VHH binders against Inositol-pentakisphosphate 2-kinase (IPK1). Designs and how they scored, part 11

Target 1, 281 residues: Inositol-pentakisphosphate 2-kinase (IPK1), of Saccharomyces cerevisiae (q06667)
Amino acid sequence: MQVIGRGGANILIDYGDPTWLWRCCIRWPDLLSSNNSYTIKNISYIKDYVEPLLHGLLCPMYLIDVDIEAIRPILSDFILNLDDKVVKVIKIKNLTNNTSNLILNNHFLKSYCSQNLQTVILELKPKWLYYDTDYCRNCTHNAFKGRGTKYCYNQLLMNPAHLELIFGECNIFPVKFKDAMHEYLRNDNNIFKILYDLQKKLTKNTTPISDIKSINDVNDEHLLLMTLRDVTCFIEWNSAENALHVNIIDVDLKPKEKWTHWTKTYSQLTSSQKIYHTSNK

## First folded at step 4 (VHH)

Design s31 (framework vhh_enristomig)
Fold by ESMFold2-Fast, scan of step 4:
Structure s31 (fold): chain B 281 residues (1-281), chain A 121 residues (1-121)
Amino acid sequence: as target 1 above (281 residues)
Amino acid sequence: EVQLLESGGGEVQPGGSLRLSCAASGFTFDDYAISWYRQAPGKQREWVSTITSGGDTNYAESVKGRFTISRDNAKNTLYLQMSSLRAEDTAVYYCARLGSYSYGYEWFDPWGQGTLVTVKP
């Protein structure tokens, strides 16, 4: 058993099963019980609110109980007080057990392939696909952070040919895979269009960020919208089937306390040099 | 068992050059893509560069044009030629064969001990 990945809020654990991984919450470093309470609430949120919107697209995941003694040597490095007898863990499907080559890695996406190029996986975060400002929030934020703005999911939504810029950066992609991706993006049932439509619908029913003055102004619709603005999408192509399969992860409930972060970012971008696209609306 | 051993780090002045090496054992080196990562004190690990089994290369934007990744399959060795070094390049450098990917998180396995690069004025 070993940690194979870590973020600010979660760790990924390889426990000896090639098909499954354990995802453990470490968002609150003081108390295991705080992380456990959140994990239970988070799974309920995903099943009740996220799954109905993204039916059939979510990565398989299950809430399980792990005895604290089995995982104590790992968790003691991340959580100060292990105050519960069990750890609430999300058992999540290992989506890339057949791919070992990282072939592209930039702010826009990561790509992996099998040694024989019969499987290609794209890992990406589309972020803000719908925006109610006259500027592109994703590109403006990337510019503010000193990142590149050459590739944009909002431009991709407007024109599928935008994908050719990405394919030009990496000469490893099989022609059959590139053709499958172009075909997929021409279909209105692609993941980018689905997320765009959901974000647009939720934005209409959500208090504008500019109007949030305290934690009491954050409603459940806003939290759901912020979840959909921060999902990770895996698009897997298999040469034998010549089909694309999409799995979505990172569909977590955002803490209401993040409202200060969201309003601060909004204010920073409003005062920064804005990036505009031709005809994004 | 997969083993990767980094070497070649040291102290260098801004604008200087260093070449890092990574000696691989325990797997068929020719069949795998191998990557360089780095970690500065108190910061998250950052991907630097990858070379595929076929010799195709990719780089992080921060090092593009300054670093060159290469491999010698006969010696089971990966290289990173670093030029125009900057203070921000100061880090422990690791090579890694891509195993299970991290879902956007820090990846801890497999890691060697790394090799320290310090860019001092």
Scores: ipSAE 0.006, ipTM 0.298, lowest interface PAE 9.8, mean pLDDT 83

Design s43 (from c8 with D30S D31S T52Y D56S; framework vhh_enristomig)
Fold by ESMFold2-Fast, scan of step 4:
Structure s43 (fold): chain B 281 residues (1-281), chain A 120 residues (1-120)
Amino acid sequence: as target 1 above (281 residues)
Amino acid sequence: EVQLLESGGGEVQPGGSLRLSCAASGFTFSSYAISWYRQAPGKQREWVSTIYSGGSTNYAESVKGRFTISRDNAKNTLYLQMSSLRAEDTAVYYCARLGYSYGYEWFDPWGQGTLVTVKP
């Protein structure tokens, strides 16, 4: 067993199964029981609130119990007090198992392929596809953080030809894959349009970020909206099938306490150098 | 078995140049992204540059315009051409095969490293 990935709130563990990974919450470094409690609530949230909106698109994931003694050598590096005998773990499908070759990595997306180019995967975080400001929230945020702004999901939504610029960064993409992607984006049932429509609907039912003054102004619809603004999408193409399959991950419940972070970011972007696109929303 | 061996380090004066090499064996070199990292005395390891299997490259801001990463797939070798070297570039330089899972980077293996010393 080894840690193969670390985020701010989670670690990914390779436990010897090529098909599955263990995802462990480490958000609260003091107590295992706090992380276990959250993991249980998070799986319930995903099943009850996220799955109905993204039915058929979520990456297979399962809540499991792992004996603390089996995972202690790893978790003791991340959690101070292992105060439970069992660890609540999310067993998540390894979507990149057959495609460990990273062929492209930029501010917009990552791409992986199998050694024979029979499978291509795109990993991407579309972020704010719907926004109610006059500026592009994604590009403005990337500029504020010192990240690139050359490619944009909102430009992609307005013009599928934007994808050609991205594909030009790497000359080994199969022609059939590029054709499949272009066709997929012309269909209104693509993942970007689905997320855009969901974000737009939820935005109309939530308190505008500019009007959030306390934790009491954050409702469940706002948390769901913030989840949908932070999902990771995997688009997989296989040459034999010549079809695209979409899996979504990182659909976690956001703590309401993050409202201060969201309002601060909003204020910073409103006062920063804004980036504008054409008005076809 | 997977192996990476760094070489080419040494002592240079400020403004000098060095070319580092990383010889790879035990895997299909052309199929993987490979990165250079460095660790200065008493500091944490920091990323320097990556070259992807498709030929794209990325650089840390501190080395942009001064360092050039390249690869020779026929020789299973990675290079780092360093120019305009500064005292702050003094470090042990490592190469690592880059992998990914769910947006998280992992590195395997880490070589023994090659020492670069920039002495005024």
Scores: ipSAE 0.014, ipTM 0.450, lowest interface PAE 7.4, mean pLDDT 85

Design s44 (from c8 with D30S D31G Y32S; framework vhh_enristomig)
Fold by ESMFold2-Fast, scan of step 4:
Structure s44 (fold): chain B 281 residues (1-281), chain A 120 residues (1-120)
Amino acid sequence: as target 1 above (281 residues)
Amino acid sequence: EVQLLESGGGEVQPGGSLRLSCAASGFTFSGSAISWYRQAPGKQREWVSTITSGGDTNYAESVKGRFTISRDNAKNTLYLQMSSLRAEDTAVYYCARLGYSYGYEWFDPWGQGTLVTVKP
């Protein structure tokens, strides 16, 4: 049993099963019970609100109870007070099988392949696909943070040929894989279009970030919208099947208290050097 | 247990060259893709280059045409030949067999790395 990954609020644990991983919340470093309470609330949110919107695309995940004594040696490094007898854990499908080789890593995406190049995996975060500003929010944010702006999901959404720029960064990609990706993007049921349409729909029922003055201006549809703006997508291609399979993760409930962070970021970007694209739908 | 030991760093002037080495043990080197990463002071870790078990190479845009990754399977050693070095190449360089799963970087053992300083 080992920790194989750490995010802002979670750790990912390999417990010896090749098919499944454990994801444990560590958002509140003082109390296990606080993390357990959130995990229960979060899985209910995902099943009741997120899954109906992304039906068939979510990475398989299940809430389970793990005895604290089984996981104490790991969790004691992350949580000060282990005040519950069980840990509420999300059991998640292992999407990379621990054998994938990292072949591309940039601000736009990460890519992995099997040793024989029969499997290719793309890991990406599309972020703000629909935005209500006249500038590209993703590119403007990347520039503000000192990141590159050469690749953009909004440009990809407007022009599928943008993929060739990205594929040109990696000579390892099989031609068959590149062809499959081009065909996938010609279909309006691709993940970028789905997320764009959902973000656009939810935006109609939310207060614009520029107009949020208190926590009372944040409704449940704001939380769904912000979840969909922060998902991670895995796209897997296998040469034998010659098909693409999409799994979406990081579909967690956002705390309403983050409204101050959202409004601060908005004001910073509005005052920064903005990046525009040639067209916007 | 996987061990990766970097060496070959040092101080060099802009336009200079250095060759880094990474000695690998504890896994089947010849069957693995291995990458070079770097971390500049105050910056996030950045991927630099990868070489597959079959010898296919890929590079970050910032180093294309200037850096060359290579491997010697008989010696279980990875190399990074750096040329036309710039001030922005100043960083600690690491080699890694790095996995990523579910939005998280795997905690592959990182050595001390090897420091490259490009000073005028």
Scores: ipSAE 0.013, ipTM 0.432, lowest interface PAE 7.9, mean pLDDT 84

Design s46 (from c8 with D30S D31S D56S; framework vhh_enristomig)
Fold by ESMFold2-Fast, scan of step 4:
Structure s46 (fold): chain B 281 residues (1-281), chain A 120 residues (1-120)
Amino acid sequence: as target 1 above (281 residues)
Amino acid sequence: EVQLLESGGGEVQPGGSLRLSCAASGFTFSSYAISWYRQAPGKQREWVSTITSGGSTNYAESVKGRFTISRDNAKNTLYLQMSSLRAEDTAVYYCARLGYSYGYEWFDPWGQGTLVTVKP
């Protein structure tokens, strides 16, 4: 048993099963019971609220109980007080471990490939595809943080040819992969359009961030909208099928307490250099 | 046999500079992304920087503008140039070959580490 990855407030454990991995919450370093309570609430949230919206696109996951003694040597490095007899773990599908070469890494996406280029994976975070400001929230945020603004998912939504700029950064992409991506983006059922439509629908039913004055102004629809604004999408191509498979991960329930962070970020962006794009929303 | 060996650590005063090296053997170095991680006493391991096979670089926010990652494929060596060092940079620094499991990064092999101490 070994830790193979850490993303945000979670660790990913290889426990000897080639098909599955354990994802353990370590968000609260003081108490195991706090992490367990959140994990139970989180999986219920994902099943009841997120899965119905992203049906068939989520990475398979299941809540399981792991005896604390089996996992103590690992968790004791991350959590101060192991105050429960069991650990609530999310058992997630190990979709592939053949991609060992990071071939592209910019503020728009990451791309990985197998050594023989038989598999290509795109890892991307579309973020705010629908926004209710007159400026592009993603580009404005990147500019505020001193990041690149050359590529934008909102530009991609308006014009699929925007993808050619990204592909021009790397000569290693197989032609069949690039062709598959162009075909995928012409389909109205692509992941970017799906997320845009969902964000647009939820935005109509939520209080604008500019109007949030206390934690009591944050409702469940707002938390769901924020989840959809922070998902990670994986698009995997394999040369044998010559087909694309989409899996979404990082669909966790946001704590209401993050409202102060969201309102602070909003205020900072409205006072910064704004980036504008034409949009027929 | 796939191996990574870090070197170049030492003691420096705040504001000082150090260059860390990571020597790779047993695999085609130019074909892999390689990352730097660090672990301070009593703390968890944290990511510092990554360089791809194509030379694209990425940095943790805490080190951006102060650290520069680079590689020399002819020498099978990875570098981390550290400037404007702070007490918070005190840690054992590790290099790791980046593998990717769909949705999560994994690292194999890890080097033995090199200690950097920033002391006034």
Scores: ipSAE 0.012, ipTM 0.336, lowest interface PAE 8.8, mean pLDDT 83

Design s47 (from c8 with T52S S53W D56S; framework vhh_enristomig)
Fold by ESMFold2-Fast, scan of step 4:
Structure s47 (fold): chain B 281 residues (1-281), chain A 120 residues (1-120)
Amino acid sequence: as target 1 above (281 residues)
Amino acid sequence: EVQLLESGGGEVQPGGSLRLSCAASGFTFDDYAISWYRQAPGKQREWVSTISWGGSTNYAESVKGRFTISRDNAKNTLYLQMSSLRAEDTAVYYCARLGYSYGYEWFDPWGQGTLVTVKP
């Protein structure tokens, strides 16, 4: 049993099963019970609100109970008070093996492959595919943070040939994989178009961020929209099947209290060097 | 016993150069992508560069054109050649054997890292 990944709010644990991982919430470093309460609420949110919108695309995940004594040596490094007898854990499917090689890592995506090149995996965060500003939110935000802006999901959405630029950075990609990706992007049922349409629909039903003045202006549809702007997508290609499999993760409930962060970011970007594309509204 | 051991750090003036080494043992070095990470005082760990088992390289934008990652599979050793060093490059540098799970990178920094200090 070891921690194989960590973020600000969660850790991923390899517990010896090749098919499954444990995802544990560590958002509240003082109390295990606070993390457990959130995990229960989060899984209910995902089941009731997110799954209906992304039906068939969500990575399989299950809420389980893990005895605190089984996981204490790991969690004591992240949580000060282990005040519950059980840990509420999300058991999430591991669609990758730990021997896969990272072959590309830039601001646009990460790519991994098996040593024999029979499996290629893309890990990506499309972020704001639909935006209600006249500038590209993703590129402007990346520039503001000092990240690269050479590739953009909004440009990809407008022109699938944009993917050829990213493929040019790595000469290891199999031709069959590149062809499969181009074919997938020609289909209007690709993940980018699906997320774009969902974000567009939700944006029209919510108060614009520029108009949010208090926590009372944030409704459940705002939280759902923000979830869809922060998902992680995995696209896996297998040479034998010559097929693509898409799984979405990081579909967590956002706290309403983050409205101040969202409005601050908006203000920073409107005052920064903006990056414009042809409108995709 | 699996381990990665970093070395080669030290003090250097702005514009100077250093070569860091990472000696690997206890696993099949040739089968893994390996990365350099760094952590500056008071900051989160930052990815610097990765080299795949096949030799393909990627770099953080801040070091591109100044740093070169390489590997010697016969010696089970990873290198980071750093040139045109800046004060902002001051950090403890770690090498890490990479895996991944979903949206998270995992790594195995087996050594204490090696400190690079760029003093004006």
Scores: ipSAE 0.005, ipTM 0.243, lowest interface PAE 10.1, mean pLDDT 83

Design s48 (from c8 with F29V D30S D31S Y32N A33Y T52Y D56S; framework vhh_enristomig)
Fold by ESMFold2-Fast, scan of step 4:
Structure s48 (fold): chain B 281 residues (1-281), chain A 120 residues (1-120)
Amino acid sequence: as target 1 above (281 residues)
Amino acid sequence: EVQLLESGGGEVQPGGSLRLSCAASGFTVSSNYISWYRQAPGKQREWVSTIYSGGSTNYAESVKGRFTISRDNAKNTLYLQMSSLRAEDTAVYYCARLGYSYGYEWFDPWGQGTLVTVKP
């Protein structure tokens, strides 16, 4: 077994199965039991609240128990006290049997391809597609962070031709792939429109961030909205099928305690140099 | 065999500068993501900076404006230019190849590290 991926909250473990990976929560470095409790709550949240909204677009995942002795050499590097006899693990589909060459990388998306250009993968985080401010939340946030290029998913959502600005950064994309992407984005059943509609619906049912004064102002619909604002989307094209396959990951339950971060960010952006688009509603 | 080798660490006074190097062999830096990490005594390893294959860069907030990551594709070498060094920057600095597979970050290889000491 080996750690093949990591983030601040999770690690990914290759345990010898070509079809599946283990995803282990390491969000609370003091206690395994804290991570286990969250993992159980998180998988229930995903199955009960996220899966119904994304209509089969989620990367397959399952909650399993792993004996602590099987995984102790790995987890002891990330968690101080291994205070449970089992580890609650999310077994997640391995979408990554073939590593691809990175061919495009900007603040907007990453793209990978196989050496024969028969497979193209786009990795992206659409973030805030629906927003109730008069300024573009994503562009304003990127400007606040000092990021260079200003490609925008909200502009892409309004006009599929916006994709040509991004594809113009890389001349290696197959024509069939570019045609498939333009066709996909013209259809209202694309992932950007789906996420936009879901975020819009949830926003109408949640306390505006400007009105959140304590943890008690954060409801379950707000947490679901924040999940949908932070998903990672993988769009995979294969030339033999000439079809696009979408998998969504990073659909985790947000801790309510993050409300202080959300309100701070909101305050910073309302006081920053704002970026406006002609329409987003 | 793919390898990364760091160099350029040493002792500096607060406010000083150092340039770290990371020499790659067995793979091409221009086609890969490379990250700098650091580990201070008694602390967890923390991310410092990444340069992506397309040339874009990201920095931890604690070093933004003070550190600059760059590469020389002809020399197959990464650099971390560190300026305005503080006591809190004292750490062993590691270079690692960062890969992505459908959003999963992986690191292979890791370098052996180079020590930076900022004297108070």
Scores: ipSAE 0.000, ipTM 0.191, lowest interface PAE 13.4, mean pLDDT 82

Design s49 (from c8, 22 letters changed; framework vhh_7b18_3)
Fold by ESMFold2-Fast, scan of step 4:
Structure s49 (fold): chain B 281 residues (1-281), chain A 120 residues (1-120)
Amino acid sequence: as target 1 above (281 residues)
Amino acid sequence: QVQLVETGGGLVQPGGSLRLSCAASGFTFDDYAMGWARQVPGKGLEWVSYITSGGDTEYQDSVKGRFTISRDNAKSTVYLQMNSLKPEDTAVYYCARLGYSYGYEWFDPWGQGTQVTVSS
């Protein structure tokens, strides 16, 4: 049993099952009970609000109880007070189990493959596909943070040929995989179009970030919108089927208290050097 | 507590050679593919090479024929032999354990990286 992934709010644990991973909340470093309470609320949010929007695309995940004694040696490095007898854990499908080779890792995406190139996986975060500013939110934010802006999901959404810039970074992609990706992006039912349409629909019914003055201006639709702007997508290709399968994760409930962070970021970007594309209508 | 400690970087002239080493601890080294990624100033992180648990290797086109990855399972160490270095190879080189991601998003390599500067 070991930690195989770490973020500010969660850790991923390999507990010896090749099919499943444990995802544990560590957002509140003082109390296990605080993390447990959030995990329960988060699963309910995903089931009730996110699953209906992304029906059939969510990565399989289940709320389970893990005995604290089984996980204490790991969690005591992240949480000071283990004040519950059980840990509320999200048991999630291991989407990269059979693809041990990281073949591309840039600001735009990560790609993994099996040793024989029979399976290729793309891991990506599309972020703000629909935006109501005349500048590209993703590229402007990346530039503000000192990141590269050569690749952009908004440009990809407008022109599937943008994939060739990404494929040019790695010589190992199979031709059949590249062809499958080009065909997938020509289909209006691709994940980028789905997320774009959902973000556009929710944006019409939410308070613009520029108009948020207090926590009371943040409604549930805004939280859904922010969730959809922060999802991680896995696109898996298998050479035998020559088909693509999509799984979405990182569909977590955003606390309303983050409104101050969102408004501050908005203000910083409006005063920064902006990056413009042609319309992404 | 996965730890990766990179060493062997430095300043070298074009056409020179360097060998990078990565000492791994906190996991069953023999069971994982290991690799090297680099971050060029002003660009994102890009993979350079990887080696499977069984010893099979792959290389990015720009380094193929110049770089060689190898591993010593008894020492839990992975190496990158870099020959015929070019100015465009200037980057911070990171060792990475491959095949897993966090939140399905793999965090940056655990090591601090080792700076390679190719300059006359």
Scores: ipSAE 0.006, ipTM 0.192, lowest interface PAE 10.6, mean pLDDT 82

Design s50 (from c8, 24 letters changed; framework vhh_7ubx_2)
Fold by ESMFold2-Fast, scan of step 4:
Structure s50 (fold): chain B 281 residues (1-281), chain A 120 residues (1-120)
Amino acid sequence: as target 1 above (281 residues)
Amino acid sequence: QVQLVESGGGLVQPGGSLRLSCAASGFTFDDYAMTWVRQAPGKGPEWIATITSGGDTMRDDSTKGRFTISRDNAKNTLYLQMTSLKPEDTALYYCARLGYSYGYEWFDPRGPGTQVTVSS
């Protein structure tokens, strides 16, 4: 049992099952009970609000109870007070199972393959696909943070040929895989277009960030929009099927208290160097 | 307990060469892809090169003619051979173990890094 992934809000634990992983919330470092309460709310949110929008695209996940004694040596490094007897854990499908070679890794995406090159997986975060500014939100934010803008999902959404810049980074992608990806991106039911359309629809039903003055201006549709702006997508190709399968993860409920962070970021970007593309609205 | 210890940095003249090493312990080294990343003062991390568990390599276009990543699984050691060094290569160089991230930071340096300074 070991931690194999971590972020500010969650850790990912390998507990010895090749098919499944445990994802544990660590957002609230003071109390296990606070993380447990959030995990229960989060699973309900995902089932009631996210699953209906992403029909059949969500990574399989299940809420389970894990005895605190089984996981104490790991969680004590992340949570100060382990005040519950059980940990509410999300048991999540191991989407990189049977792919052992990381073949591409940059700020834009990761790619994995099986030893025999019969399976290729892309791990990516499209972020803000629809934006209501005249500048590209993703590229402007990346530039503000000192990152490059060579690869952009908004550019990819506008022109599938943008994919060739990414494929140029690695010479071991199978030709059949590259052809499958090109065909997938030319179809309007691809994941980037789906997320773009959902973000566009939700943006029209939410208070503009420029107009948020208090926590009371943040409604449930705004939280859902922010969730969809921060998903992780896995695209798996298998040579035998010659088909692409998409699984989406990291579809978590955002705390309303983050509204101050969102409004500060917005203000910073409106006064920064802006990056423009052909209109994506 | 995963531990990575970088070494081999130092002060070098432009056009010179250095070989960086990363000694790994606390995990089965040959099961993991490994990477080199650098960070210059006041700048974010920049990916340099990755070597897969099978030995295949990927390199950033700006350095791939000058830098070569390799590994010795018998010694649990990762290497970066740097040639034709330029002042802009001045940075703290880190090695990192790569694996699952699932929406987390893809770069997670596990060692203290080794300083490379290219001057004059």
Scores: ipSAE 0.013, ipTM 0.306, lowest interface PAE 8.0, mean pLDDT 83

Design s51 (from c8, 15 letters changed; framework vhh_gefurulimab)
Fold by ESMFold2-Fast, scan of step 4:
Structure s51 (fold): chain B 281 residues (1-281), chain A 120 residues (1-120)
Amino acid sequence: as target 1 above (281 residues)
Amino acid sequence: EVQLVESGGGLVKPGGSLRLSCAASGFTFDDYAAAWFRQAPGKEREFVSAITSGGDTTYADSVKGRFTISRDNAKNSLYLQMNSLRAEDTAVYYCARLGYSYGYEWFDPWGQGTLVTVSS
């Protein structure tokens, strides 16, 4: 058993199963019970609100109880008071188990391959696919942060040929994989279109960010919209099947307290150099 | 067996240069990303640089412009060229195979480490 990764408020643990990983919340370094409470709330949120919208696309994940004594040597490095007898852990599918070769890594996406190039995975965060501003929210935000704006999922959504800019970054992508991706993007059932439609629908039922003045202006639909703007998509291609499979992760419940961050970002982008595309409204 | 072995560490004066090597065995080296980390006395292990199987590189801000990571797949070797060395670069340097799972980075195996001391 070992920690194999750390993200913002979570650690990823290899416990000896090649198919599954443990994802453990460490957001509150003082109390295990605080992390457990959030984990329970988060799984309920995912089951009741996210799963119905992304049915069949979510990475398999399960809430499990791990005896504190089994995980104490690891968690004692991250949490000061282990005040519960069990740890609430999310058991998640290891989506990259057979594809540990990282072949592309930039701010826009990551790509993994099997040794024989029979499996290719794209890992990406589409972010704001639907936006109600006259400028591209993603490109404007990336420019504000000093990141490149060469690639844009909104432009990809409008024109599948935009994918060639991404493929130009890596010359080892199989031709069959590239062809499969182009074909996938021509169909309305692609993940970008699905997320766009969901974001568009939820945006019409939420308070505009410009009108959020307090935590009381944030409703549950706004939190769900923010979740859908921050998902991670894994698109897996297998040469034997010659088909694409999508798994979505990072569908966590956003705390309402983040409204101050969202309004601050909105104000910063409104005052920044904006990047425009043909409207996708 | 899967193994990484670092070499090239030693004592150098400030402003000097040193090249570290990492020899990989027991796996197909050119299929994996690889990284350099360092651990100074009394400090936590910190990231230095990484290179993907495709050749893309990343560097910690503290070493950017001074260090260069490279690989030679024919020799199953990873290198770190260190220029303009400073006292704060003194550390044990570790080589690691880099993978990703569920959006998280993982490192396995780790090498034994090679000591770099920068002092007059």
Scores: ipSAE 0.005, ipTM 0.268, lowest interface PAE 10.3, mean pLDDT 83

